# VH-VL binders against q39962: the designs that were tried, part 23

Target 1, 193 residues: q39962
Amino acid sequence: DPTDGFTEVPLTEDNFVIQKPYDKPLNDRYSYKNGIRRLWVYENDKPFKVGSPTRPRTEIRIKGHDYSSGVWQFEGQVHVPEGTSGVTVMQVFGAVNKATALQLRVYNGDLKSYKSNSVATDIYNKWLRVNVIHKVGKGEITVFINGQQKLVVNDDGPAEHYFKCGVYAAPDGSSNYMESRWKNIKLYKSDNK

## First folded at step 4 (VH-VL)

Design s76 (framework fv_ucenprubart)
Fold by ESMFold2-Fast, scan of step 4:
Structure s76 (fold): chain C 193 residues (1-193), chain A 119 residues (1-119), chain B 108 residues (1-108)
Amino acid sequence: as target 1 above (193 residues)
Amino acid sequence: QVQLVQSGAEVKKPGASVKVSCKASGYTFTDYYYMAWVRQAPGQGLEWMGLIYPSGGSTWYAQKFQGRVTMTRDTSTSTVYMELSSLRSEDTAVYYCARGYYDEWFDLWGQGTLVTVSS
Amino acid sequence: EIVLTQSPDFQSVTPKEKVTITCQASQSIGDYLLWYQQKPDQSPKLLIKYASESFSGVPSRFSGSGSGTDFTLTINSLEAEDAATYYCQQYDSYPPYTFGGGTKVEIK
């Protein structure tokens, strides 16, 4: 199991910050009911901040455990409804030469690292368990889907890092409506370098 | 490795213009970063002037400087410029460039450029 | 524009004492607050991001707390090298991003 050798880092609601279009009240783009967090945006929604050149998002920013060293792991279960495409559903923030070390994106039912490497296919309307391990000292990020290792990539150098999940419209275009649902979001840390 | 290097000190007369440069190295200048300009008068606090997105060249200025400040970039040299016109003695300050991620913190500052405005 | 009110303006402190600096925003800024340390003739150095997240390489004696409108920077046990001016900055909205007025900390 990807969590073997890790210790869970407790998270409370205070560790989950929702980033949403600046002109929308929270409940217009986010809900939390029966353990399931639903996040959605439309292609023409406003960015998170006035003046920002970024595309629309509704994302959970995990707060309280930003890191620049060590071995950290994100875990969550994700459900993407059919019709959602051109969207980042999970990211590892922070890199030397770009904003993110990893983005997991959905394109036409396939889950990919950015626009390139497929980590899962035919994902619509199914719950997937996603684990992402970042070994900062090795410059390495490993992605597991349903407990199986699917991808190993180099991070893009030393930076301040944190995890996010939800929906963030891809820079190259998206479906008109984008939604992801998340449950059982957890954070882990290991003493191994 | 990643650094911002600013141009040297300037002495200007009232009414003149000054153009300060900030050269970035060690990262891709046109990625998801902006460059902000912040000034500090002698013995005073920090004052934000504006920012530029090097990728598209779009700019946002504080209202106090609107009409007097122009921020530009040269992607071939990874350099951002801040030009301030119609200089007054109150514009005497150290001018800093600072790199930030889109919608996030400033993570890197230049060494500063002292601009002295005197007659 | 969001106004940041920082206090105190000046504090003279004995080594190993606890230092507390506050920053109050005129409206809610969530957690979008930075704390900087600036020594004479140097650029500001980032200490705390996202109100409470220590920046890499910053000594553990520095901590940030608060959210919304009321924020605090704490230096748990002041050391000689901590003599500096400290600034808060909001990055919730622009233009403009805004800074607090600064707090100068001197060693007795």
Scores: ipSAE 0.736, ipTM 0.889, lowest interface PAE 1.4, mean pLDDT 92

Design s77 (framework fv_ucenprubart)
Fold by ESMFold2-Fast, scan of step 4:
Structure s77 (fold): chain C 193 residues (1-193), chain A 119 residues (1-119), chain B 108 residues (1-108)
Amino acid sequence: as target 1 above (193 residues)
Amino acid sequence: QVQLVQSGAEVKKPGASVKVSCKASGYTFTDYYYMAWVRQAPGQGLEWMGLIYPSGGSTWYAQKFQGRVTMTRDTSTSTVYMELSSLRSEDTAVYYCARGYYDEWFDLWGQGTLVTVSS
Amino acid sequence: EIVLTQSPDFQSVTPKEKVTITCQASQSIGDYLLWYQQKPDQSPKLLIKYASESFSGVPSRFSGSGSGTDFTLTINSLEAEDAATYYCHQYDSLPPYTFGGGTKVEIK
């Protein structure tokens, strides 16, 4: 299991900050009910901050455990409704020469690293367990889907890092409506794995 | 190596314009970064002037500098410029460029450029 | 525009004592507050991001707290190397982003 050798870092609601279009109240783009967090956004929504050139998002920013060293792991289960495409559903923020070390994006039912490497296919309307391990000292990010290793990439150097999940419209275009649902979001740390 | 290198010190007369450069290296200049300009008069605090998004070239300026400041970039040389016109003695300051992430902190600073305005 | 008011503007502190600097925003800025340290003749250095997240390489004696309108930077045991001016900075909304007026910390 990807979590073998890791210690869970407890998260509470105070660790989940929702980044949403600046002009929308929280409940217009986010809900949390029966353990399931639903995040949605429309392609023509405003960006997260006034003046920002970013595309629309509704994302959970995990707060309290930003890191620049060590071995950290994000875990969550994700459900993407059919029709959602051109959207980042999970990211590892921070790199030396670019803004993010990893983005997992949905394109036409396939889950990819950015726009290229597929980590899962035919993902619509089912729950997928996603584990992402970042070994900063090794410069390595490993992605597991349903407990199986699917991708290993270089992190493009140490930086200030944190994990995000939800929906973030891709820079190259998206569906009109984007939604992801998340449950059992957990954070782990290992001494030297 | 990620760094910002600014142009050298300038001495200007009141009423002149100054154009300070900030050359970036070691990262993708047009990725999700902005470049902010911050000045500091001798013995005074930090004052935010504005920022530019190098990818699209869009800018945001503090109201105090509206009409006097212009920020531009050259993507072929990974360089940002800050031009301040109608200089007054109160514009004597060290001018810094600083790289930030979209909607996030800025942590990488240039070495500063001293601009002295005197008659 | 969002105004940041820092207090105090100056402190002279005995080594090993606790230093507390406050920053008050004129309206809520969530957690979008940074703390910078500036030593004489140097560019500012980021200490704390997102109100309470320590930046890499920053000694553990520095901590940030607060949210909304009231923020605090704490140096739990002042060292000689901590003599500097400290600034808060908000990055919640444009235009403009703004700095606090600064707090100069000197060792007695």
Scores: ipSAE 0.789, ipTM 0.905, lowest interface PAE 1.3, mean pLDDT 93

Design s78 (framework fv_ucenprubart)
Fold by ESMFold2-Fast, scan of step 4:
Structure s78 (fold): chain C 193 residues (1-193), chain A 119 residues (1-119), chain B 108 residues (1-108)
Amino acid sequence: as target 1 above (193 residues)
Amino acid sequence: QVQLVQSGAEVKKPGASVKVSCKASGYTFTDYYYMAWVRQAPGQGLEWMGLIYPSGGSTWYAQKFQGRVTMTRDTSTSTVYMELSSLRSEDTAVYYCARGYYDEWFDLWGQGTLVTVSS
Amino acid sequence: EIVLTQSPDFQSVTPKEKVTITCQASQSIGDYLLWYQQKPDQSPKLLIKYASESFSGVPSRFSGSGSGTDFTLTINSLEAEDAATYYCQQYDEYPPLTFGGGTKVEIK
């Protein structure tokens, strides 16, 4: 299991910050019911901040455990409804030479690292367990889907890091409506390295 | 390796214009970063002047500098420019460029460029 | 425009004493506040991001707290190298990005 050798870092609601279009009340783009967090956005929604050039998002920013060293792991179960495409559903923020070390994006039912490396296929309308391990000292990010290793990439150097999940419209275009659902979001750390 | 290097000190007469450069290296200049310009008059605090998004070239200026400031970039050299016109003695300050992440913090600052405006 | 008010303007402190600097925003800014340290003739250095997250390499004696409108930077045991001016900055709303007026900390 990807969590073997890791210690869970407790998260409370105070650790989940919802980033949404600046002109929308929370309940217009986010819900949390029965353990399931639903995040959605439309391609023509406003960005997160007034003046920002970013595309629309509704994302959970995990707060309280930003890191720049060590071994950290994100875990969550994700469900993407059919029709959602051109969207980042999970990211590892921070790198030396670019803004993000990893973005997992959905394109036409396939889950990819950015627009290239395929991580999972035919993902629509089912729950997937996603684990992402970042070993900062080794410069390595490993992605597991349903407990199986699917991707190992270079992290492009140490920076200030944190994890996000939800929906963030991809820069190259998206579907008109984007939605992802998340449950059992957990954070882990290891004393290795 | 990731750094911002600014052009050298300038001495200008009132009414002149000054153009300060800020060269970025060690990162993808056109990724999800903006470059802000912040000045500091002698003995005073930090004052935001504006920012530019290198990828598209769009700019936002502080109201106080609207009409006098112009920010541009050259993607081939990873350089941002800040030009301030109609200089007055109160424009004497150290001018900094600073890299910010979209919707996040400033993490990297240039060394500063002293601009002295005197008759 | 969001106005940030820092207090005190100036503090002279004995080594090893605790220093507390406050920043108040004219409206709620969530956690979108930065704390900088600036030494004479140097550019600002980021200490704290997202109100309470320490930036890499920053000594553990520095901590940030607060959310919404009231924010605090604490130096738990002042060292000689901590003599500097400290600034808060908001990034919840732009344009404009705004800075507090600064707090100068001197060693007695």
Scores: ipSAE 0.761, ipTM 0.895, lowest interface PAE 1.4, mean pLDDT 93

Design s79 (framework fv_ucenprubart)
Fold by ESMFold2-Fast, scan of step 4:
Formats: structure tokens, sequence, C-alpha cells
Structure s79 (fold): chain C 193 residues (1-193), chain A 119 residues (1-119), chain B 108 residues (1-108)
């Protein structure tokens, strides 16, 4: 299991910052019921920050445990409704030459690293367990789907890092409506390097 | 190496304009960063002036500077400019550019440009 | 406009002593508060984000606390290299950001 050798870092609601269109109250684009967090946006919604050229998002930004060293792991279960496409559902933030070290995006029911490497197919309307391990000292990010290793990539250099999940419209275009649902979001740390 | 390098010190007379540059290197200039301008008069605190998103060129100016400040960028040279017009002696300050994330922290600052306004 | 009031304006401190700086906001800003350090003739450096999270590379003697309107920066055991002016900054009313007036810390 990808969590073997890791210690869970407790998260509370105070560790979940919801980044949403600046002109929308929280409940217009986010809900949390029965352990399930639902995040959605429309392609013509406003960005998170006034004046920003970024595309619309509703994302959980995990705060309290930003890191620049060590071995850290994100875990969550994700459900993407059919019709959602051109959307980032999970991010590892921070790189020396760009904003993100990794984005997991949905394109027509396939989960990919950015626009390219496929990590899962036919993902619509089912729960997937996603684990992402970042070994900062090795410059390496590993992605597991349903407990199986699917991707290993370089992290593109040192930065302040953190994890995000939800929906963030891809720069190359998206469906008109984007939604993802998340449950059992956990953070882990390891002393192994 | 990730850095912001600003243009050199300037001496201006009241009523003139000054244009300060800030050249970014070592990162994707048009990614999801904004570039902010913050000034500091001698012996005084930090004062927010505004920001520009290099991707798209959108700007936001602090109310106090609206009508006198203009921020622009040149994506081919990864450079942001801040022009302040109708200079007064009170505009004497060190002007900083700073890279910001939309999470609102400034993680990289230029070295500063001293602008002296005197008659 | 959100106004940040820092206290004290100045303090002279013996090495190894604890330093406490406060920042009060005119209205609640949640935990959207940052702390910067500025040494003479240098650019500011980020120390603390989200009121209490240390930025990477910042020594453990620096810590932040607070939420809402009352915030504190603490230097647990002052070192000579900590002589600087410290500023709080709020991010709650983005893009209308504001800084506190600063607190100058000098070594005796």
Amino acid sequence: as target 1 above (193 residues)
Amino acid sequence: QVQLVQSGAEVKKPGASVKVSCKASGYTFTDYYYMAWVRQAPGQGLEWMGLIYPSGGSTWYAQKFQGRVTMTRDTSTSTVYMELSSLRSEDTAVYYCARGYYDEWFDLWGQGTLVTVSS
Amino acid sequence: EIVLTQSPDFQSVTPKEKVTITCQASQSIGDYLLWYQQKPDQSPKLLIKYASESFSGVPSRFSGSGSGTDFTLTINSLEAEDAATYYCQQGDSYPDLTFGGGTKVEIK
C-alpha cells in the first residue's frame, strides 16, 4: 500500500481553504455533506482573484503543512461525473520554473498528467483512490491509483510545496460545467529519504 | 536562478514621470504569478501600489495611485514596468517589484530602485 | 480599507531574549496575515504565512500566532542577525493589500 512507512498528519476543517470564484459565496460552488466534498464551477465563472487571468476554480488548498523538504503524501478518493472534461482535479503546487510540479487532469473520462501521460481510463461516475508521494530530496513525484503505481515524474525543482484538489479549468479549454467529489482526504509524512 | 532585477536609481524634478523596470528570470514569466509594486519612503514603512498579471496584462492599482500609475509588461523580455507621473517630493522612495502567488504572499523581491524627486 | 496597527514601533533587545511583536487589524481577516523581515538596505523577506505557518528556510525561533484581528510574531531567542524591521501584511481584501507600520528591532 502506498501509505506503508508513512505517518498520518491530522487534518481538520481549518486545514482546508476553499479557493473559489471571487464573486461567489462558498455554498454556490462548494458543499460538504456526509463526508463528501463537492466542488464545481462553470467555464465562464470569475477567477479566484480579482484581475487574475487564471481560469475558474473551486479547489481545496491544504494549508498548515506546506513543505520544501522531506517525503510527503496526499491521499483522497475522487469521483468525477460524466460530462466534466478539460479540468485539473489534483495539484502538487510549487516548482522552480513554473507554478505547479504536477497537475492531474481529466480529459474525456481519462485521468492524465497535464495533457499527456494517462494514469487511469474510463474514470467517470466511480470512486478512485488517489495517492501522490513527493520525495523532495529525490525530486520525484509518484502517483498511485487504487493502490497501484501509475506514474513517476520529476518535480522540476525546489519550491514551497502543497497539495490541492477540486476542479480547476484547464488552460486549453474545458466543458461548460466541471465537478469533482472528494472524500477521505488525508496527508502523510515519512522520515525515509 | 530565479530572480528579479530592477533598473538603476533615478533623479527627477517635480512634475516629471519615472518608469522603473523589473526583469524576471529563471521561471515562467506568464505563469500564475502576479507582479506587485511596493514603495518605501526614506525611514518609512512599506506602501502597496498595485499589481499586474504578466499573463494577459490585467492590472489593479491602489486607490491612492489611480490616475498617476501605469503598469505594463513585455512578455518577450520578461519585464514589468511601473510608470509614475506628476512626481512630487513625497514620491521620493525606494520602489520594489515583488512576485506574488494568488495565495497572497510575496516570495521573491527585486533589489529596489531609488527614485529621488527634488527641485 | 483594512488598517494594520503594529506595536511596539521600536524595541532594543539583548541577544537570546524573547521578542514579541503584535499586529491588530481594523476588521477580521481570518488567518490571511503574513510577516516580513527587512534588514537595512535590503528587500523584505517572507517569514510567516497564514498567520502561523513558517516559510521554507526560516529559522524555528520565529513563530506566528493569532486569528481574526489580533496577531503576534515571536522570536524565541534573539540572534544578532535578527536586527531588522518587521512588517505584517493582510491578504484578506485582495487586491487591496495593506502593510502594518513596522516594528524596528535593534540589538543592545
Scores: ipSAE 0.490, ipTM 0.833, lowest interface PAE 3.2, mean pLDDT 91

Design s8 (framework fv_ucenprubart)
Fold by ESMFold2-Fast, scan of step 4:
Structure s8 (fold): chain C 193 residues (1-193), chain A 119 residues (1-119), chain B 108 residues (1-108)
Amino acid sequence: as target 1 above (193 residues)
Amino acid sequence: QVQLVQSGAEVKKPGASVKVSCKASGYTFTDYYYMAWVRQAPGQGLEWMGLIYPSGGSTWYAQKFQGRVTMTRDTSTSTVYMELSSLRSEDTAVYYCARGYYDEYFDLWGQGTLVTVSS
Amino acid sequence: EIVLTQSPDFQSVTPKEKVTITCQASQSIGDYLLWYQQKPDQSPKLLIKYASESFSGVPSRFSGSGSGTDFTLTINSLEAEDAATYYCQQYDSYPDLTFGGGTKVEIK
């Protein structure tokens, strides 16, 4: 299991910052019911910050445990409704040359690393367990889907890192409506290095 | 590696204009960062002036400077400019550029440019 | 519109003593509060983000706390290299950002 050798770092609601279109109240783009967090945006929504050139998002930014060293792991279960496409659902933030070290994006039912190789196929309307391990000292990020290793990539150099999940419209275009649902979001750390 | 390098010190007379440059290197200038300008008069605190998004060129200015400040960028040289007009002696300050993440803090600052306004 | 009031304006502290600096916002800003350190003739350096999270490479003697309107920066054992002016900044009202007036810390 991807969590073998890791210790869970407890998260509370205070560790979840919801980044949403600046002109929308929270409940217009986010809900939390029965353990399930639903995040959605429309392609013509405003960005998170006034004047930002970024596309629309509603994302959980995990705060309280930003890191620049060590071995850290994100875990969550994600459900993407059919029709959602051109959207980032999970990020490892922080890189020396650019903002992110990893983005997992949905394109027409396939989960990909940015626009590249598929990490999982036929993902619509199913819960997927996503684990992402970042070994900062090795410059390495590993992605697991349903407990199976699917991707190993280099990070893009030293930075302050944190995890995000939700929906963030891709720069190359998106569906009119984008939604993801998340449950059992957990954070882990390993002293093993 | 990642750095902001500002133009050199300036001495100006009251009523003149000054244009300070800030050259970015080591990252994608047109990525989703903004560039802010913050000044500090001698012995005083930090004062927010405004920001620009290099990607689209969109700007927002603090009310105090509206009408006197103009921020521009040149994407071919990865440079942001801040021009302040109708200078007064009270505008004597060190002017800083600073890179901001759109959803975060100022993580990178230029070295500062001293602008002295005197007769 | 959001005013940040820092106190004290100045303090002279014996090495190894605890330093406490406060920042009060004129209205609730959640935890959208940053702390910066500025040493003489240098640019500001980020210490704390989200009111209480240390930035990468910042010594563990620096910590931040608070939410809403009342915030504190603590240096639990002052070192000579910590002589500096400290500023709080809010980013809740983006794009209108505000800095506190600063607190100058000197070593006795």
Scores: ipSAE 0.439, ipTM 0.809, lowest interface PAE 3.5, mean pLDDT 91

Design s80 (framework fv_ucenprubart)
Fold by ESMFold2-Fast, scan of step 4:
Structure s80 (fold): chain C 193 residues (1-193), chain A 119 residues (1-119), chain B 108 residues (1-108)
Amino acid sequence: as target 1 above (193 residues)
Amino acid sequence: QVQLVQSGAEVKKPGASVKVSCKASGYTFTDYYYMAWVRQAPGQGLEWMGLIYPSGGSTWYAQKFQGRVTMTRDTSTSTVYMELSSLRSEDTAVYYCARGWYDEWFDLWGQGTLVTVSS
Amino acid sequence: EIVLTQSPDFQSVTPKEKVTITCQASQSIGDYLLWYQQKPDQSPKLLIKYASKSFSGVPSRFSGSGSGTDFTLTINSLEAEDAATYYCQQYDYYPDLTFGGGTKVEIK
């Protein structure tokens, strides 16, 4: 199991910051009911900040445990409704030459690392368990889907990092409507650097 | 430790240009932060000039300074630069760099650089 | 451009009195307003973020309130070290991250 050898770092609602279109009330783009967090945006929504060059998003930014060293792990279960495409659903923020070390994106029912490496296929309308381990000292990010290792990539250098999940419209284009649902979001740390 | 250290005071003649540096340390320069430039003329208020995202080099300039200001960065030295051209006496001011979180607030400021423009 | 108008531009206040500074935006900026304190020959120091949330290490006598277009910074009981110029700043509109004109607070 990807969590073997890790210690859970407790998260409370105080650790979940919702980044949403600046002109929308929270409940117009986010809900939390019966353990399930639902995040959605439309292609023509405003960015998180007025005048920002970023595309629209509704994302959970996990705060309070940003890291620049050590071995950290994100865990969550994700459900992507059919019709959602051209969207980042999970990211590892922080890299030397760019904003993110990893983005997991949905394109036509396939989950990919950015636009290239396929991590899982035919993901629509079912829950997937996603674990992402970042070994900062090794410069390595490993992705597990349903407990199986699916991807290993380099993190592209040292930075201050944190995890995000939700929906963030891809720069190359997206579906008109984008939605992801998340449950059982957890953070872990290992003492092995 | 986390800090922004700016270059020393400059004296310039009208029509010259000035390039002020701001060196970041204690955090990852190319991460989710942006670097803003704000100036303050003697005895006056704070005036926004623009910002740069060190990670990609993207810039946003205030309309008043468009065409006169250029912001750049050097990722190998964790330094941002602000160059102001066609200097006038009213450009005499303390110039500050300030770190903002990606799409958030300014939480860290440099010590300021006094630029004096005199004939 | 979003214009921020601060009032008053100057206050001379007796120690322990309550100080109220207002900041009015020319259009709605939600909660994307910051308050800074600046002492002579020093860089600005952040006091309040998101209109009402204290930045770490800031004394509890400082509080912010308001949303949309009307904002207030309150110093509940003025101390000698609070003599400074206070600025509001919006961070809702990135092409012009504008500051208010400042309010100078002096001890009587």
Scores: ipSAE 0.006, ipTM 0.448, lowest interface PAE 13.3, mean pLDDT 87

Design s81 (framework fv_ucenprubart)
Fold by ESMFold2-Fast, scan of step 4:
Structure s81 (fold): chain C 193 residues (1-193), chain A 119 residues (1-119), chain B 108 residues (1-108)
Amino acid sequence: as target 1 above (193 residues)
Amino acid sequence: QVQLVQSGAEVKKPGASVKVSCKASGYTFTDYYYMAWVRQAPGQGLEWMGLIYPSGGSTWYAQKFQGRVTMTRDTSTSTVYMELSSLRSEDTAVYYCARGYYDEWFDLWGQGTLVTVSS
Amino acid sequence: EIVLTQSPDFQSVTPKEKVTITCQASQSIGDYLHWYQQKPDQSPKLLIKYASESFSGVPSRFSGSGSGTDFTLTINSLEAEDAATYYCQQYDSYPDLTFGGGTKVEIK
């Protein structure tokens, strides 16, 4: 199991910061009910910050445990409704030469690393368990889907890092509506993994 | 290797304009960062002037500087410019450029450019 | 415009003593407050982000606390290299950013 050898880092609601279109109240783009966090956005919504050229998002930014060293793991279960495409659903933030070390994006029912490496296929309308391990000292990020290793990439150098999940419209186009649902979001750390 | 390098000190007369440059290197200039300008008069505190997003060129200026400040960028040289017009003696200050980390904090600062306004 | 008021404006402190700097916001800003250190003739450097999170590489003697309108930066045991001016900065009213007036810390 990807979590073998890791210790869970407790998260509370204070660790879940929702980044949403600046002109929308929280409940217009986010809900948390029965253990499920639902995040949605429209392609013509405003960015998170006034004047920002970034595309629309509704994302959980995990706060309080930003890291620049060590071995850290994100875990969550994600459900993407059919019709959602051109969207980032999970990020590892921070790199020396660019903003993100990893983005997992959905394109027409396939989950990919950015636009290239396929991580999972035929993902619509089912729950997937996603684990992402970042070994900062090795410069390495490993992605597991349903407990199986699917991707290993370089992290593009040291930075302040943190995990995000939700929906963030891809730079080269998206569906008009984007949604992801998340449950059992957890954070782990290991000294020796 | 990641750094911001600013142009050299300037001496200007009241009523003139000054254009300070800030050259970025070691990272993707047009990525998810913004560039802010912050000034500091001799012996005084930090004062935010505005920011620019290099990828799209959109700008936001502090009300105090509206009508006098213009921020631009050149993506081919990874350089941001801050032009301040109608200079007054109270505009004498060190002018800093600072990179904003993904719309969050300032994680990288230029060395500063002293602009002296005197007759 | 959110105004940040720092207190005191100046402290002269004996080495190894505890230093406390406060920053008060004119309205609630949650924990959207960062602390910067500026040494003489140098550019500012980030110390603490989001009121209480240490930036990478910052010595453990620096800590931040507070939420809403009242914030504190603490240097638990002052070292000679800590002689600097410290500034708070709010991020709640992005993109209209503001800094506090600064607190200058000198070694006795």
Scores: ipSAE 0.599, ipTM 0.858, lowest interface PAE 2.7, mean pLDDT 92

Design s82 (framework fv_ucenprubart)
Fold by ESMFold2-Fast, scan of step 4:
Structure s82 (fold): chain C 193 residues (1-193), chain A 119 residues (1-119), chain B 108 residues (1-108)
Amino acid sequence: as target 1 above (193 residues)
Amino acid sequence: QVQLVQSGAEVKKPGASVKVSCKASGYTFTDYYYMHWVRQAPGQGLEWMGLIYPSGGSTWYAQKFQGRVTMTRDTSTSTVYMELSSLRSEDTAVYYCARGYYDEWFDLWGQGTLVTVSS
Amino acid sequence: EIVLTQSPDFQSVTPKEKVTITCQASQSIGDYLLWYQQKPDQSPKLLIKYASESFSGVPSRFSGSGSGTDFTLTINSLEAEDAATYYCQQYDSYPDLTFGGGTKVEIK
């Protein structure tokens, strides 16, 4: 299991900050019911901050455990409804030459690293377990889907890092409506790796 | 090595214009970063002047400086410029460029450029 | 514009003592607050991002807390090299980004 050798870092609601279009109240783009966090956005929504050049998003920013060293792991289960495309659903923020070390994006039912490496296919309307391990000292990010290793990439140099999940419209275009649902979001750290 | 290197100190007369440069190296200049300009008068605090988005060239200026400040960039040399016109003695300050992520913190600052305005 | 008010303007502190600096925003800025250290004739250095997240390489004696309108920077045990002016900055609104007035910390 990807969590073998890791210790869970407790998360509370105070660690889940919702980044959403600046002009929308929280409940217009986010809900948390029966253990499931639902995040949605429309392609013509405003960006997260007034004046920002970024595309629309509704994302959980995990706060309290930003890191620049060590071995950290994000875990969550994700469900993407059919029709959602051109959207980042999970990211590792921070890199030397760019904003993010990893983005997992959905394009027409396939889950990819940015626009290139496919990590899962035919993902619509199914719960997927996603584990992302970042070994900062090795410059390495490993992605597991349903407990199986699917991707290993370079983290593109040292930076300040944190994990996010939700929906963030891709720069090259998106569906009119974007939604992802998340449950059992956990954070882990290893002193043995 | 990621760094910002600014042009050297300048002495100007009231009414003149000054153009300060900031050259970026060690990262993709046109990636998801913006460049901010911040000044500091001698013995005073920090004052934000504006930002430029190097990838698209779009700018946002602080209300106080609108009409007097112009920010530009040259993507071929990874350099941003800040030009301030109609200089007054109160414009004497160290001018800094600083790199920021979109929607996030500033993490890298230039060394500063002293601009002295005197008659 | 969002106004940031820092307190105190100045403090002289004995080595090893705890230092607290406050920053109040005129309206809620969530967690979008930075803390900087500036030593004489140097550019500002980032200490704390996102109100409470330590920037890499910053000594553990520095910590940030607060959200919304009330924020605090704490130096748990002051060292001689911590003599500097400290600034808060909000990044919730573009434009205008704003800085607090600064707090100068001197060693007794």
Scores: ipSAE 0.737, ipTM 0.892, lowest interface PAE 1.5, mean pLDDT 92

